# VH-VL binders against q8ixk2r445to577: the designs that were tried, part 7

Target 1, 133 residues: q8ixk2r445to577
Amino acid sequence: FFGMLQNKGLTDYCFDYNPPDENQIVGHQVILYLCHGMGQNQFFEYTSQKEIRYNTHQPEGCIAVEAGMDTLIMHLCEETAPENQKFILQEDGSLFHEQSKKCVQAARKESSDSFVPLLRDCTNSDHQKWFFK

## First folded at step 1 (VH-VL)

Design ad3 (framework fv_axatilimab)
Fold by ESMFold2-Fast, scan of step 1:
Structure ad3 (fold): chain C 133 residues (1-133), chain A 122 residues (1-122), chain B 107 residues (1-107)
Amino acid sequence: as target 1 above (133 residues)
Amino acid sequence: EVTLKESGPALVKPTQTLTLTCTFSGFSLTTRGVGVGWIRQPPGKALEWLANIYWDDYKYYNPSLKNRLTISKDTSKNQVVLTMTNMDPVDTATYYCARIEYSSSYPYFDYWGQGTMVTVSS
Amino acid sequence: DIQMTQSPSSLSASVGDRVTITCRASQSISKYLAWYQQKPGKAPKLLIYYASSLQSGVPSRFSGSGSGTDYTLTISSLQPEDFATYYCQQSYSTPYTFGGGTKVEIK
């Protein structure tokens, strides 16, 4: 799968990564933003190693969740994907983070009207269902 | 007021390289989400999309022409340049540049230049 | 590539007529469709974006509808200035593709 990773519950929102400095691709939080259909900062690839890869810039970035945290952060991709970078995209659209046993959910960012993907206990909510466009 | 204007040669010989410049005003190509695209139209035929460039310097090319096309921007001059190599008589067309905008996440060409006619002949 | 089939290729109409132009995509384009008007010797002008949203400054007699693969442009009461060629365009996927155009000419 590749393309814009869109939320079923927040119907017009897609995974988006736009670092403040284009020369420093890692360490920033992945956000949700209105889907613009242009790809670019919303273009992601789901790989056979269960990575969500952002390869718009070099070096390639991979989405990860640090131990004990619930936010999705951009890290450098590794030759063998570490457990914190593995997400199981299920046929019903859920993104299951195996290391934490939690699912990626579209949620409002604290103290903001912005939306972000966060790890939450798995439910059958449409806010936890994702698909590539 | 948004305006765009194409400039470049009116006549090109086969095998030569075409360079077209789009000069615009009323917007900045540093604004998030904004882009400029190039579209051509052979006489009496339909429109054909060529390439887009966006605020963050991302570039998209029509795959059927990608080996021939280069698009670049100079935000300080409010210009976007399209280069097309190995011109052929079938490339005779009016070439347009247009602003790409989106409203609530859907892209479209909202303002177009007047077009510049390029004839390819010996 | 997504193919855009536009029909009819041309039509003859009189002032005051209701004109309907259709556009069919080879796959679902989720309303990422725009309509443009082009008069002879002039650049295209945006009429409708996102299938049904009227561009600022465009007369209300123009309307768009549709979803999935099938889209329609309607001119409810044709005016003399509306004789032109109309094009649909999808922006769901690159390459962006245009329909073949519909020429609306005077009867």
Scores: ipSAE 0.007, ipTM 0.532, lowest interface PAE 14.1, mean pLDDT 85

Design ad4 (framework fv_axatilimab)
Fold by ESMFold2-Fast, scan of step 1:
Structure ad4 (fold): chain C 133 residues (1-133), chain A 123 residues (1-123), chain B 107 residues (1-107)
Amino acid sequence: as target 1 above (133 residues)
Amino acid sequence: EVTLKESGPALVKPTQTLTLTCTFSGFSLTTRGVGVGWIRQPPGKALEWLANIYWDDYKYYNPSLKNRLTISKDTSKNQVVLTMTNMDPVDTATYYCAHSLYYDFWSGYFDYWGQGTMVTVSS
Amino acid sequence: DIQMTQSPSSLSASVGDRVTITCRASQSISKYLAWYQQKPGKAPKLLIYYASSLQSGVPSRFSGSGSGTDYTLTISSLQPEDFATYYCQQSYSTPYTFGGGTKVEIK
């Protein structure tokens, strides 16, 4: 699976990553923005290691959630995916973060009018359903 | 209906900064999926994409020129401005601005172009 | 960056001929490819988007095909106004890249 990772409930929004510096891809939060069909900053790949890769830059970035956090942050990919970088894309479209036992949900960012993917308790909400477009 | 027009200096000296303005009508840069790009063409050579700006103020730059380029928009004036620093004779080209749709499966193409403005870099 | 290789670089043809121009991407671009026509001293004009979709107002003698890495522009019966340079462009990912162009000259 690869492409733009779109939310079923927040229908026009996709995973988006636009690092401030092309040479510094680590440490920035993954956001949700209007799907534009352009690729690069909204192009992600789901791998056999259960990673969500951002591979338009070198070295490749992998989405991770740090212990005790609920935000998705870009980390460098490793040869063997660490537990905090593993997400199970389930048949119903839910994106389950194995280490935390929570699901990725489209949510409004606190103190902002922007949207971000956050870890939340798993529900059957369309805001927790994702698909590659 | 959709029109775009480039304006700026015809002659630039080496090391100077180039500022080009694209003035458009027939569309709004606040409409979802709408963007404006800049493309250049040196005499007798192929087209080279420079930068795009979108309805949501999202910006993309050609990485080979990113440290020299800045793109901005003024939606109240229907204008997009491109600046390019440290001009060199190899930057001599016709510069175009163009309307684009950046949504759905046909996104990222340039469907209406300005007439182009020739910029010569020489002493 | 995705490299676009266009062939031939030029060709000579007569009115009424069938003309075929090819464009090869260095990786799969999933049909995110456009074709442009440029006449001397003029801006490019969009002919085809998403590999095979004809832009409004463009004559039906122009058609596009292809998938993956290999794409083709065909002009079924060349007209006098079709003598121009043609460029392909991938829009799959940034930076957007253009082919080197194919000049269609009168024989």
Scores: ipSAE 0.000, ipTM 0.523, lowest interface PAE 16.1, mean pLDDT 86

Design ad5 (framework fv_axatilimab)
Fold by ESMFold2-Fast, scan of step 1:
Structure ad5 (fold): chain C 133 residues (1-133), chain A 122 residues (1-122), chain B 107 residues (1-107)
Amino acid sequence: as target 1 above (133 residues)
Amino acid sequence: EVTLKESGPALVKPTQTLTLTCTFSGFSLTTRGVGVGWIRQPPGKALEWLANIYWDDYKYYNPSLKNRLTISKDTSKNQVVLTMTNMDPVDTATYYCAHTGYSYGDEAFDIWGQGTMVTVSS
Amino acid sequence: DIQMTQSPSSLSASVGDRVTITCRASQSISKYLAWYQQKPGKAPKLLIYYASSLQSGVPSRFSGSGSGTDYTLTISSLQPEDFATYYCQQSYSTPYTFGGGTKVEIK
């Protein structure tokens, strides 16, 4: 699968990655932003290694969550995907993070009107349901 | 002016079902990011979280009690109802409902009801 | 489940004292920690959310700090109305869990 990764509960919001420095493509937090339908910073690829890959810039980035953290950050992709970069897109639309045993949820960013994807306990909420457009 | 108030029976017999109602004002449980939770406290013991319900009818249950708990809301009445089956004397506690959020950094229980004491005995 | 260990279980203090209460999580909770004050016969009152954010209307003598697994509530100059039981609570993961409480008593 590939395209804009959209939330079922926050229906107008998509995964978005727009690093402020194009010479440092990794290390920044993935956010949610209004879906614009044009790909670009909202275009992601779900790979056979269960990575969520961002390839708009080079080198290619892969979304990861560090142990004990709940935020999704951009790391460099590796030839063999490490456990912290594996997300299982399940039949019900949940995005299960293998290493932490948690699910990706659309959530409000602290003290703002913006939204971010965060790891939370897996539930049947539409805020944890994702699909590619 | 957010307020919540619990209501329900003060006495419950073992094996019976407990139904508690939380009636609130000053907010709407249709507002995105808003939720209501239930927390209990046995006499002289620590607080124990039971269940949360959110604006989108999303529900969380304490796994240790999930088979016994049901939480629901009636948005038109500004009420949240908690049902607990198969009551036992160890379930004797003060039961609270509280206002909460469902977003990064806003998941504390900021306003609580006064609590309602439920005693389980024969 | 994430276990919250709170220490001490009780302490005796005098008005004007600096009081420190500690809460340890069994795993990192990324600052998703709240502190509550409970007086006898009353519902808990939120003091601090997200480890260090002071709830509106709470006196500035209350402060929270910490990260990872270790968190602290500090009362810089204890007042008569501060004698109460204090609880920490993590909201990182369900089930949300509370510490065992710390009773702050008159010395």
Scores: ipSAE 0.007, ipTM 0.556, lowest interface PAE 13.5, mean pLDDT 86

Design ad6 (framework fv_axatilimab)
Fold by ESMFold2-Fast, scan of step 1:
Structure ad6 (fold): chain C 133 residues (1-133), chain A 122 residues (1-122), chain B 107 residues (1-107)
Amino acid sequence: as target 1 above (133 residues)
Amino acid sequence: EVTLKESGPALVKPTQTLTLTCTFSGFSLTTRGVGVGWIRQPPGKALEWLANIYWDDYKYYNPSLKNRLTISKDTSKNQVVLTMTNMDPVDTATYYCARMDYYGSGSPFDYWGQGTMVTVSS
Amino acid sequence: DIQMTQSPSSLSASVGDRVTITCRASQSISKYLAWYQQKPGKAPKLLIYYASSLQSGVPSRFSGSGSGTDYTLTISSLQPEDFATYYCQQSYSTPYTFGGGTKVEIK
């Protein structure tokens, strides 16, 4: 699977990673933004190691969630995927973060009109359903 | 080499439907990351984006014109077709088709057709 | 929609001059900006993509810079063939929007 990772509940929103400098890829939060069809900052790959990779720049980035946190951040990909970078894309479209036992949900960013993907307890909400477009 | 060429009527009467065809060579619209868009330019005015179609048949329309526009592709013929309903004199413009190769390039429209002038008049 | 404000609307310069054209977006567009050159009666030609990347075959006197909302196209030493109208365009969000254009006239 690869392409624009779109939310079923927030139907116009896609995973989006926009580093402030193309030479400083790591450490920033993944956001949700209106799907623009250009790929680039919205183009992701789901790998056999259960990674969500950002391949638009080199070195490649991998989405991770640090212990005790609920935000998705960009980290450097490793030869063997660490547990905090593993997401199980299930048949129903749920994106299950294996280490935390939580699901990725489209949510409003606190104190703003912006949306971000966050880890939340798993439900059957359409806001927790994702598909590659 | 990459080439694109627009074709369609030069004169359209008010209320009629305009159909424009973009025929291209040097690339395939089955290649991941490739798309074709339509842009127009009224005489002496700025460029206005109309619609895009991508390798996997995703379509985007300018919302100010969405109810009037339809974009489709025929990958076996290397063609993209734009249809615009209820033409009005204010739609008089040169219409361009252009290629997008955003995957790996970041370029929105890297190759353009020569344009075709459409005049809407009774 | 993202509005692209381009300035100046026109300018007149001599061969050899440094020319600067600016483009401002109504919100951050994360360098998803291209610059096009259009000569009278011709289709636009891509000069710069992703704010600062020079398109293959374009002379090195053209350069782009900027981030966030503010972007600049610079022609370091204007040549007679550079008489044209220049447009910026954002591809960060649909609908894609173009600036109003800057007409560069060589004295």
Scores: ipSAE 0.006, ipTM 0.535, lowest interface PAE 15.2, mean pLDDT 84

Design ad7 (framework fv_axatilimab)
Fold by ESMFold2-Fast, scan of step 1:
Structure ad7 (fold): chain C 133 residues (1-133), chain A 122 residues (1-122), chain B 107 residues (1-107)
Amino acid sequence: as target 1 above (133 residues)
Amino acid sequence: EVTLKESGPALVKPTQTLTLTCTFSGFSLTTRGVGVGWIRQPPGKALEWLANIYWDDYKYYNPSLKNRLTISKDTSKNQVVLTMTNMDPVDTATYYCAHLYDILTGYPFDPWGQGTMVTVSS
Amino acid sequence: DIQMTQSPSSLSASVGDRVTITCRASQSISKYLAWYQQKPGKAPKLLIYYASSLQSGVPSRFSGSGSGTDYTLTISSLQPEDFATYYCQQSYSTPYTFGGGTKVEIK
């Protein structure tokens, strides 16, 4: 699976990774932004190790959730995917984070025009349903 | 053809509230992906974004002016209204409304209305 | 807020000249940048959107490039109707912010 990772509930928004410094692509939070179909910051790959890879950069970045946190952070990919970098994309579109037993949900930050993916208890909400375009 | 036209008072006294209306044609503000924004330009100065309203009634305001601004739409009349409270001489500017293209183009402003000059003085 | 620094603030040029205007964002804006042309007493007109996409009806002598924080507008062969003020604008995050403008004056 390759492409833009789009939300079913927040239908115009896609995973987007745009760190403040292009020379340091790891350590920053993944956001949601308007899907533009041009690739680059919005192009991700879902792998057989259940990783969500940002593969427009070398070395490749892999989305992770640090213990006790609910935000998605870009980390360096490893030869064998660690548990905090594994997401199960299910047939219903839910994106299940194995280590935390939580689902990725599109959320709007209060007092902000920013949208972000966050870990939340799994529900059947369209805000927790994702698909590649 | 998409067109927009601003209307409102040319003169406003300090502390008064300014109400500007943007009347448009050639598109519906119920169509997914469309929006209308307000931008102002003081004489001889740069452009300053004020507020956007989108097809789904989402509203965004310049935070430096948020406590003074209200944007609303009337889709049946093809109008967007901007209200700005507590006017000051530094708010003297040409006020523009503009069509926000669509989501896949990164929401540039095109086309723009002709602009309406608002002078704030006693 | 994302600050847009535009340079130069003004330049003098002759018909036929190659003109380059730059715009720098205080953080990466992922190509969510537009360029506008404004003539005296007129509303701005969109030239370029998404950093490098030419708006329909705009002459091909206008081009945009850039990524991350650094963007450029180029006019390959300046024409008499191109003497105007040019503005860059980011739409990556609110508040939308404009550069200070570049006035292209006749030499």
Scores: ipSAE 0.005, ipTM 0.528, lowest interface PAE 16.2, mean pLDDT 86

Design ad8 (framework fv_axatilimab)
Fold by ESMFold2-Fast, scan of step 1:
Structure ad8 (fold): chain C 133 residues (1-133), chain A 122 residues (1-122), chain B 107 residues (1-107)
Amino acid sequence: as target 1 above (133 residues)
Amino acid sequence: EVTLKESGPALVKPTQTLTLTCTFSGFSLTTRGVGVGWIRQPPGKALEWLANIYWDDYKYYNPSLKNRLTISKDTSKNQVVLTMTNMDPVDTATYYCAHEGYYYDTSGFDYWGQGTMVTVSS
Amino acid sequence: DIQMTQSPSSLSASVGDRVTITCRASQSISKYLAWYQQKPGKAPKLLIYYASSLQSGVPSRFSGSGSGTDYTLTISSLQPEDFATYYCQQSYSTPYTFGGGTKVEIK
């Protein structure tokens, strides 16, 4: 699967990665932003290694969650995907983060009107359902 | 136990500035995800949100009142202060401060102060 | 601004009745909706957050449902202490906005 990764509950919002410095593509939080349909910073690939890759720039980035954290951060992709970069996209649209046993949820960003994907206990909420557009 | 209490003048003359202080206990405004808001209610009318302030000093104001409102915090005193300029009789209301459990996906004000009645008249 | 419309503005009910209050947002608010109970002379009390999550300490006769623009608060069997005014509130975007309130009165 590849394309814009859109939320079922937060209907017009997509995964978005817009690092402040184009020469430093890692270390920043993945956000949710209004889907613009142009790919670019909203274009992601779900791989056979269960990675969510940001490959619009080189080197390629892979979404990860660091131990004890709930935010999705861009890391460099590795030849063999580490456990913190593995997300299981299930039939119902949930994104299950295997290492933490939690699901990716569209959530309101603290101190902001903006939204971010976060790890939360898995529920049947539409805010935890994702699809490629 | 989370508690909040509003304090300030009960009577304000038209054109004066209102300053209200919210003093709280049972939580810290340095804790990530915590906020405090101000809400008012004119006699017999609905609730109206005024402003929020968060642990990282981020501030939100009701656009209808933004040019009149200032919100600030003093985390060492466990206080949040709301200032509203150019008071008018239509601003007569009970003013509440409330705790927002503003994590990533939590909505709503879960603990409220008792409210303080502010009457604007000459 | 997101407008919140509550209906009805008031209703009369008896103890034991099922009471339903509705709240409609002018645009989708993705379940960022809270319900409050307010008794005369008192501060509001949070009943429900995130459309359907019951606040700790609130009796199970209260429930919330809905998605998108349409939300409902239900009291399955009205008790004497439930006579109050109820408000919905969206926190999807600022400014946060409240509904006009629904007064639940003794029949």
Scores: ipSAE 0.006, ipTM 0.569, lowest interface PAE 9.9, mean pLDDT 86

Design ad9 (framework fv_axatilimab)
Fold by ESMFold2-Fast, scan of step 1:
Structure ad9 (fold): chain C 133 residues (1-133), chain A 123 residues (1-123), chain B 107 residues (1-107)
Amino acid sequence: as target 1 above (133 residues)
Amino acid sequence: EVTLKESGPALVKPTQTLTLTCTFSGFSLTTRGVGVGWIRQPPGKALEWLANIYWDDYKYYNPSLKNRLTISKDTSKNQVVLTMTNMDPVDTATYYCARTYEYGSGDYYMDVWGQGTMVTVSS
Amino acid sequence: DIQMTQSPSSLSASVGDRVTITCRASQSISKYLAWYQQKPGKAPKLLIYYASSLQSGVPSRFSGSGSGTDYTLTISSLQPEDFATYYCQQSYSTPYTFGGGTKVEIK
């Protein structure tokens, strides 16, 4: 699957990666932003290794969660996907982060009234349901 | 008007199992974004969260209670039941049930509480 | 588990005083913090959710602030009915945890 990864609960919001430096795509937090339908910073690929890849630039970025953290951070993709980069997209739309046993939820950003994807206890909330557009 | 009321025994002997029932009105536990939790408070002490059950039947337990807790719901009766095994005098407390309600983007808060029921554990 | 440290454990104040209570989480809780008021013999009452949002029906003299690990409840002009114990609680992850409480006593 590939495209814009949209939230069912926050229906106008998509995964968005807009790093301050376009030549350094690693180390910054993935955010949620209004879906614009143009791809670019909102274009992701879900791979057979259960990675969420950022396809805008090379080398490819892969979304990861560091141990003990709840934020989704862009890392470099590896030839074999490490456990912290694996997300199981379930039939009901849940994105389950296997290493932490938590689900990706659309949530308010701590330092602002904007939105970010965060790891939370799994519930059947529409804020935890995602689909590719 | 949303109301919750706890019921159960006032006195429990050590090693017995405690069963508490929360009966509620003014909302349904089939409604998205709603849950019911149990919280206790020993006399003169702080509040301690025990367990939550949500509209989608997800259940969460306080790990410190070593598998002593079971939470279940009966949607047709508007009830949530908590069982706690192997009661000890240190479990003497007022037990509350509360509605857990979704605010904003999946954040949950205990917005309406029952009056509480005092449970004393002694021989 | 996330530990919530609340200070002070008690304070004495007079009607009309500005009262400040603090709560510190052992890790960032992204503003998923509530404040509750409990009067003797009564159940807790939700005052503030999401660190700074005032619950419907709660007087505007109550306000919350903070982010990350540090949060504050302020009562701008203490009234007689405000003498109670106040608790913070994180709803960031289970197990949900409460602070130790702050008893606001009449001076």
Scores: ipSAE 0.064, ipTM 0.723, lowest interface PAE 5.2, mean pLDDT 89
Fold by OpenDDE, second read of step 2:
Structure ad9 (fold): chain C 133 residues (1-133), chain A 123 residues (1-123), chain B 107 residues (1-107)
Amino acid sequence: as target 1 above (133 residues)
Amino acid sequence: EVTLKESGPALVKPTQTLTLTCTFSGFSLTTRGVGVGWIRQPPGKALEWLANIYWDDYKYYNPSLKNRLTISKDTSKNQVVLTMTNMDPVDTATYYCARTYEYGSGDYYMDVWGQGTMVTVSS
Amino acid sequence: DIQMTQSPSSLSASVGDRVTITCRASQSISKYLAWYQQKPGKAPKLLIYYASSLQSGVPSRFSGSGSGTDYTLTISSLQPEDFATYYCQQSYSTPYTFGGGTKVEIK
């Protein structure tokens, strides 16, 4: 699967990554932004290694969850996907992070009008349902 | 103006199937973010959510009743239909349909309701 | 399922009184909470959404607050038309669930 990764509950919001420096694409947080389908900031790929790749740049980036964190951070992809970069996109649309045993949820930032994907306990929330467009 | 109206039988016998139709106006179920839900309320009791259907035909059911419920839509007629099988006297309630609308926070609320239709299950 | 517990189940108040109704969720619902007003023989009416956002057309005497598991509906100065039953509802996860209701009666 590839394209825009859109949230079911948070209508018209998609995964978005826009690093300050295109030559240094790792280390920043993936956010949610209105789906616009322009550029490369919203293009992601779900691979057979269970990675969510940001492959518009070289080297390729893969979404990871760092220890003790609930945010999605861009890391470099590896030949063999590390455990913290493995996700399962379920048939019901839930996006499950294998290592943390949590689900990716669209969430509002504290005291902000911005949104981010965060790891949360898995529920039957529309906010935890995702699909590629 | 957004309006919804429930229609169906007022009386159903036990084990029979209830079919309710929600006819709405003032909005389209093709609009992104829009849904229609069913909620029931037994006399003198609290509200219970039954099912939702969305613009993209995605459906949610109350798990406690999932096997008995089917929700569908006909956008050309501005109608949503709910079927509930194997009705029992305990299912006696006022049944409401309501528009569910996403307010930009990733949450859906029932912002406009129909007047409700009373359904009595009795032999 | 997320359980919603309202308190009190009923209260008596006079016109002009400050009324407070509480809703507690069995787990955090991240402000995905609505308040509804229902009068006898009528359908519920949405008052507050996302814990504290006032629905269009609702008087400013109604307000909502809270986070996590605990939420409050406040009527700053009760009016004659406010005597009704109020319900909270979480929209965090399915099944969407309602509180047991709070009946506000005239004293």
Scores: ipSAE 0.034, ipTM 0.710, lowest interface PAE 4.3, mean pLDDT 91

Design ka1 (framework fv_recaticimab)
Fold by ESMFold2-Fast, scan of step 1:
Formats: structure tokens, sequence, C-alpha cells
Structure ka1 (fold): chain C 133 residues (1-133), chain A 122 residues (1-122), chain B 112 residues (1-112)
């Protein structure tokens, strides 16, 4: 699948990656922002290797979670997807991070009133359910 | 083991500045926000602000924003809080505290430093 | 800022007593999208840093005894100690993190 990765519970919010320097697309946190339908920073691809790829710029970025952390960070894609870059999109819409055994949840980044995707214990919450538009 | 170790007690004169350090160990320093909270003798807890150790970005409470500066040194996993133009009512124990700033935000604090007593007197 | 008010400011109790401490926020700290209350409770003993007891209004921090429980939603919250132990004499603080963090004024739990 490809397109805008939207949250079922936090309606109208999509995965969004807007790096401060367009010549360096890696190293920053993935955020959630109002879906605008214009692609670019909200356009992602879910691959057969269970990667969530950011294809708007070259080199391509892949979403990863580092050991001991629960934030989603943009890293360079590798020829063989490492475990920290593998997310299983399940039939119920859950996005399961294989290495940590946790699910991606839409969460409020308090003190700033913004939203980010984070790893949390898996639940049947609509905030943990995602779909491509 | 997660540990936050703060610098020792300070005695300052009115008008001086104080810089308190907080050295983190046992976790990825840049993965969690670091907040500063103070407590005047016999009083409650007062939030001062935070720093994102990864970006260096800060947010200060309105009451402190003209006198406080928060910084960090990622090479030694240490956060700093400098308070300038000290007055006698700045006498307090100053704590650093870790939050899950990357998680649901969290503005609750799972680990605290031991505290640094700052006394302001002539 | 959201104002946090605790009641009582102090109370005296005996080992084995059931103790309740109330915390009220000046506006709701419930985020309806995730149905979570952005409220925490801390214990502070003299000369020590605060220790996290409860977060999300009712979730016990790892290692906190079962006798501690949190309840409430929106603007009214309660911390309950079901059977007071000698080590529980301390000052307790509620804290909201729905907006810029603010603490209640504290409730000092004293031995009778």
Amino acid sequence: as target 1 above (133 residues)
Amino acid sequence: QVQLVQSGAEVKKPGASVKVSCKASGYTFTGYYMHWVRQAPGQGLEWMGYINPNSGGTKYHQNFKDRVTMTRDTSISTAYMELSRLRSDDTAVYYCARDLGYYDSSGYFDYWGQGTTVTVSS
Amino acid sequence: DIVMSQSPSSLSASVGDRVTITCKSSQSVLYSSNNKNYLAWYQQKPGKSPKLLIYWASTRESGVPDRFSGSGSGTDFTLTISSLQPEDFATYYCQQYYSTPTFGQGTKLEIK
C-alpha cells in the first residue's frame, strides 16, 4: 500500500515527515499532522519487507525505532530491512513493531499541543488503527 | 540502572547566578526530555521548564523565562539549569526530572535527581 | 495555568487506616480522543526527591504497593491508601500534565 497513512481514532491526522533541511531527510522524528491530500511529506509506502518508506526525497528514508526508545525516527533504508524498521500492518489496522512487540499509537505531545506516533502496548483502541488513503 | 546525579549545594548572594548540573546514566540521554522543578523550604513543587536533549529546544515557565537558561552537553549526558539575578525567594531545592517527552507527553516524571539546595543570602 | 487544589492540606492517621486524598483541577484534564486523564500522584519523604506513584490517574508505577490506588476523571481525583503502613507517612502531590505541568499544594500525612 501507499499514500497517506491516516489514524482511525485521531480523525483527519496523517503520518507526516517534514525535515528542517530538505537535503538531509534522516535523523528527525515522524509527526502527525492534518491530512492535506497533497502527498509530499505525508506520502508513505508500506513494502513487502514490512517497511514504512518515505519516497518523496532521495535517498529513501525508512521509519525505525531504536532500542530502548518508543519514538519513530527516519533512518536510511537498507537492502535487507533490519528488525527495528519492520512494522506488521495487521488486518484490524494495527501497526505492530516486531522487534519491541508494541503497536504504533497516535499520541499527544503535551506542552506543545502537537501529535506524534509512538510505540505502546497493543490494545483494541482506534488510536492504534491505521489505514492508507 | 537509570540515575540522575546533580551537583552539590550552592550558597549565593543576591544578584548572582547559579548553574546546576544533572548527569544522566543508564539510558539514552537524547531520548527523553529533562525538566527542572524547584521546591522552596516547606513549600510545594514548582515547574520551571524543560529541555529536549536531542535538539537543544527549551520551554520555560513564564515566571522564569527572563532569568532561566537550560542547556545540555550530549558528550557527557549532562543537563544544566542556570538561574540569574538571584533573589532571596529563589532559595529552594532544585530537581532535574526525566519525562517521556516523546510519549503521550508525558509531563509526568519517572526518575528524579537527588536535588541541589541553593541558598540565596547576603 | 491549570490550578490544582488538594484536600486536606494535612491529616493525622494510624497504621492500618484507610486514607483518602482529593485533588481538583480548575479545568478538565481528560483527553477525549484517548480517554486518558493526564494526572499523576507523587510521594515525597523529608529530605528526598518525589517518587512517582500513579500516572494516567489510575495506573500504578512499577514497584508501588497494591494498597495505593488512584481514581477519578475530568476534574476530580482521589488517591487512596487502603491500609496505611509506617513507611507511608509522607507528603503527597497531584500533578496535571494536560497542559504546562502544575502541582497541587500537597497533603501532609502525619502519624497520630
Scores: ipSAE 0.006, ipTM 0.535, lowest interface PAE 12.2, mean pLDDT 85

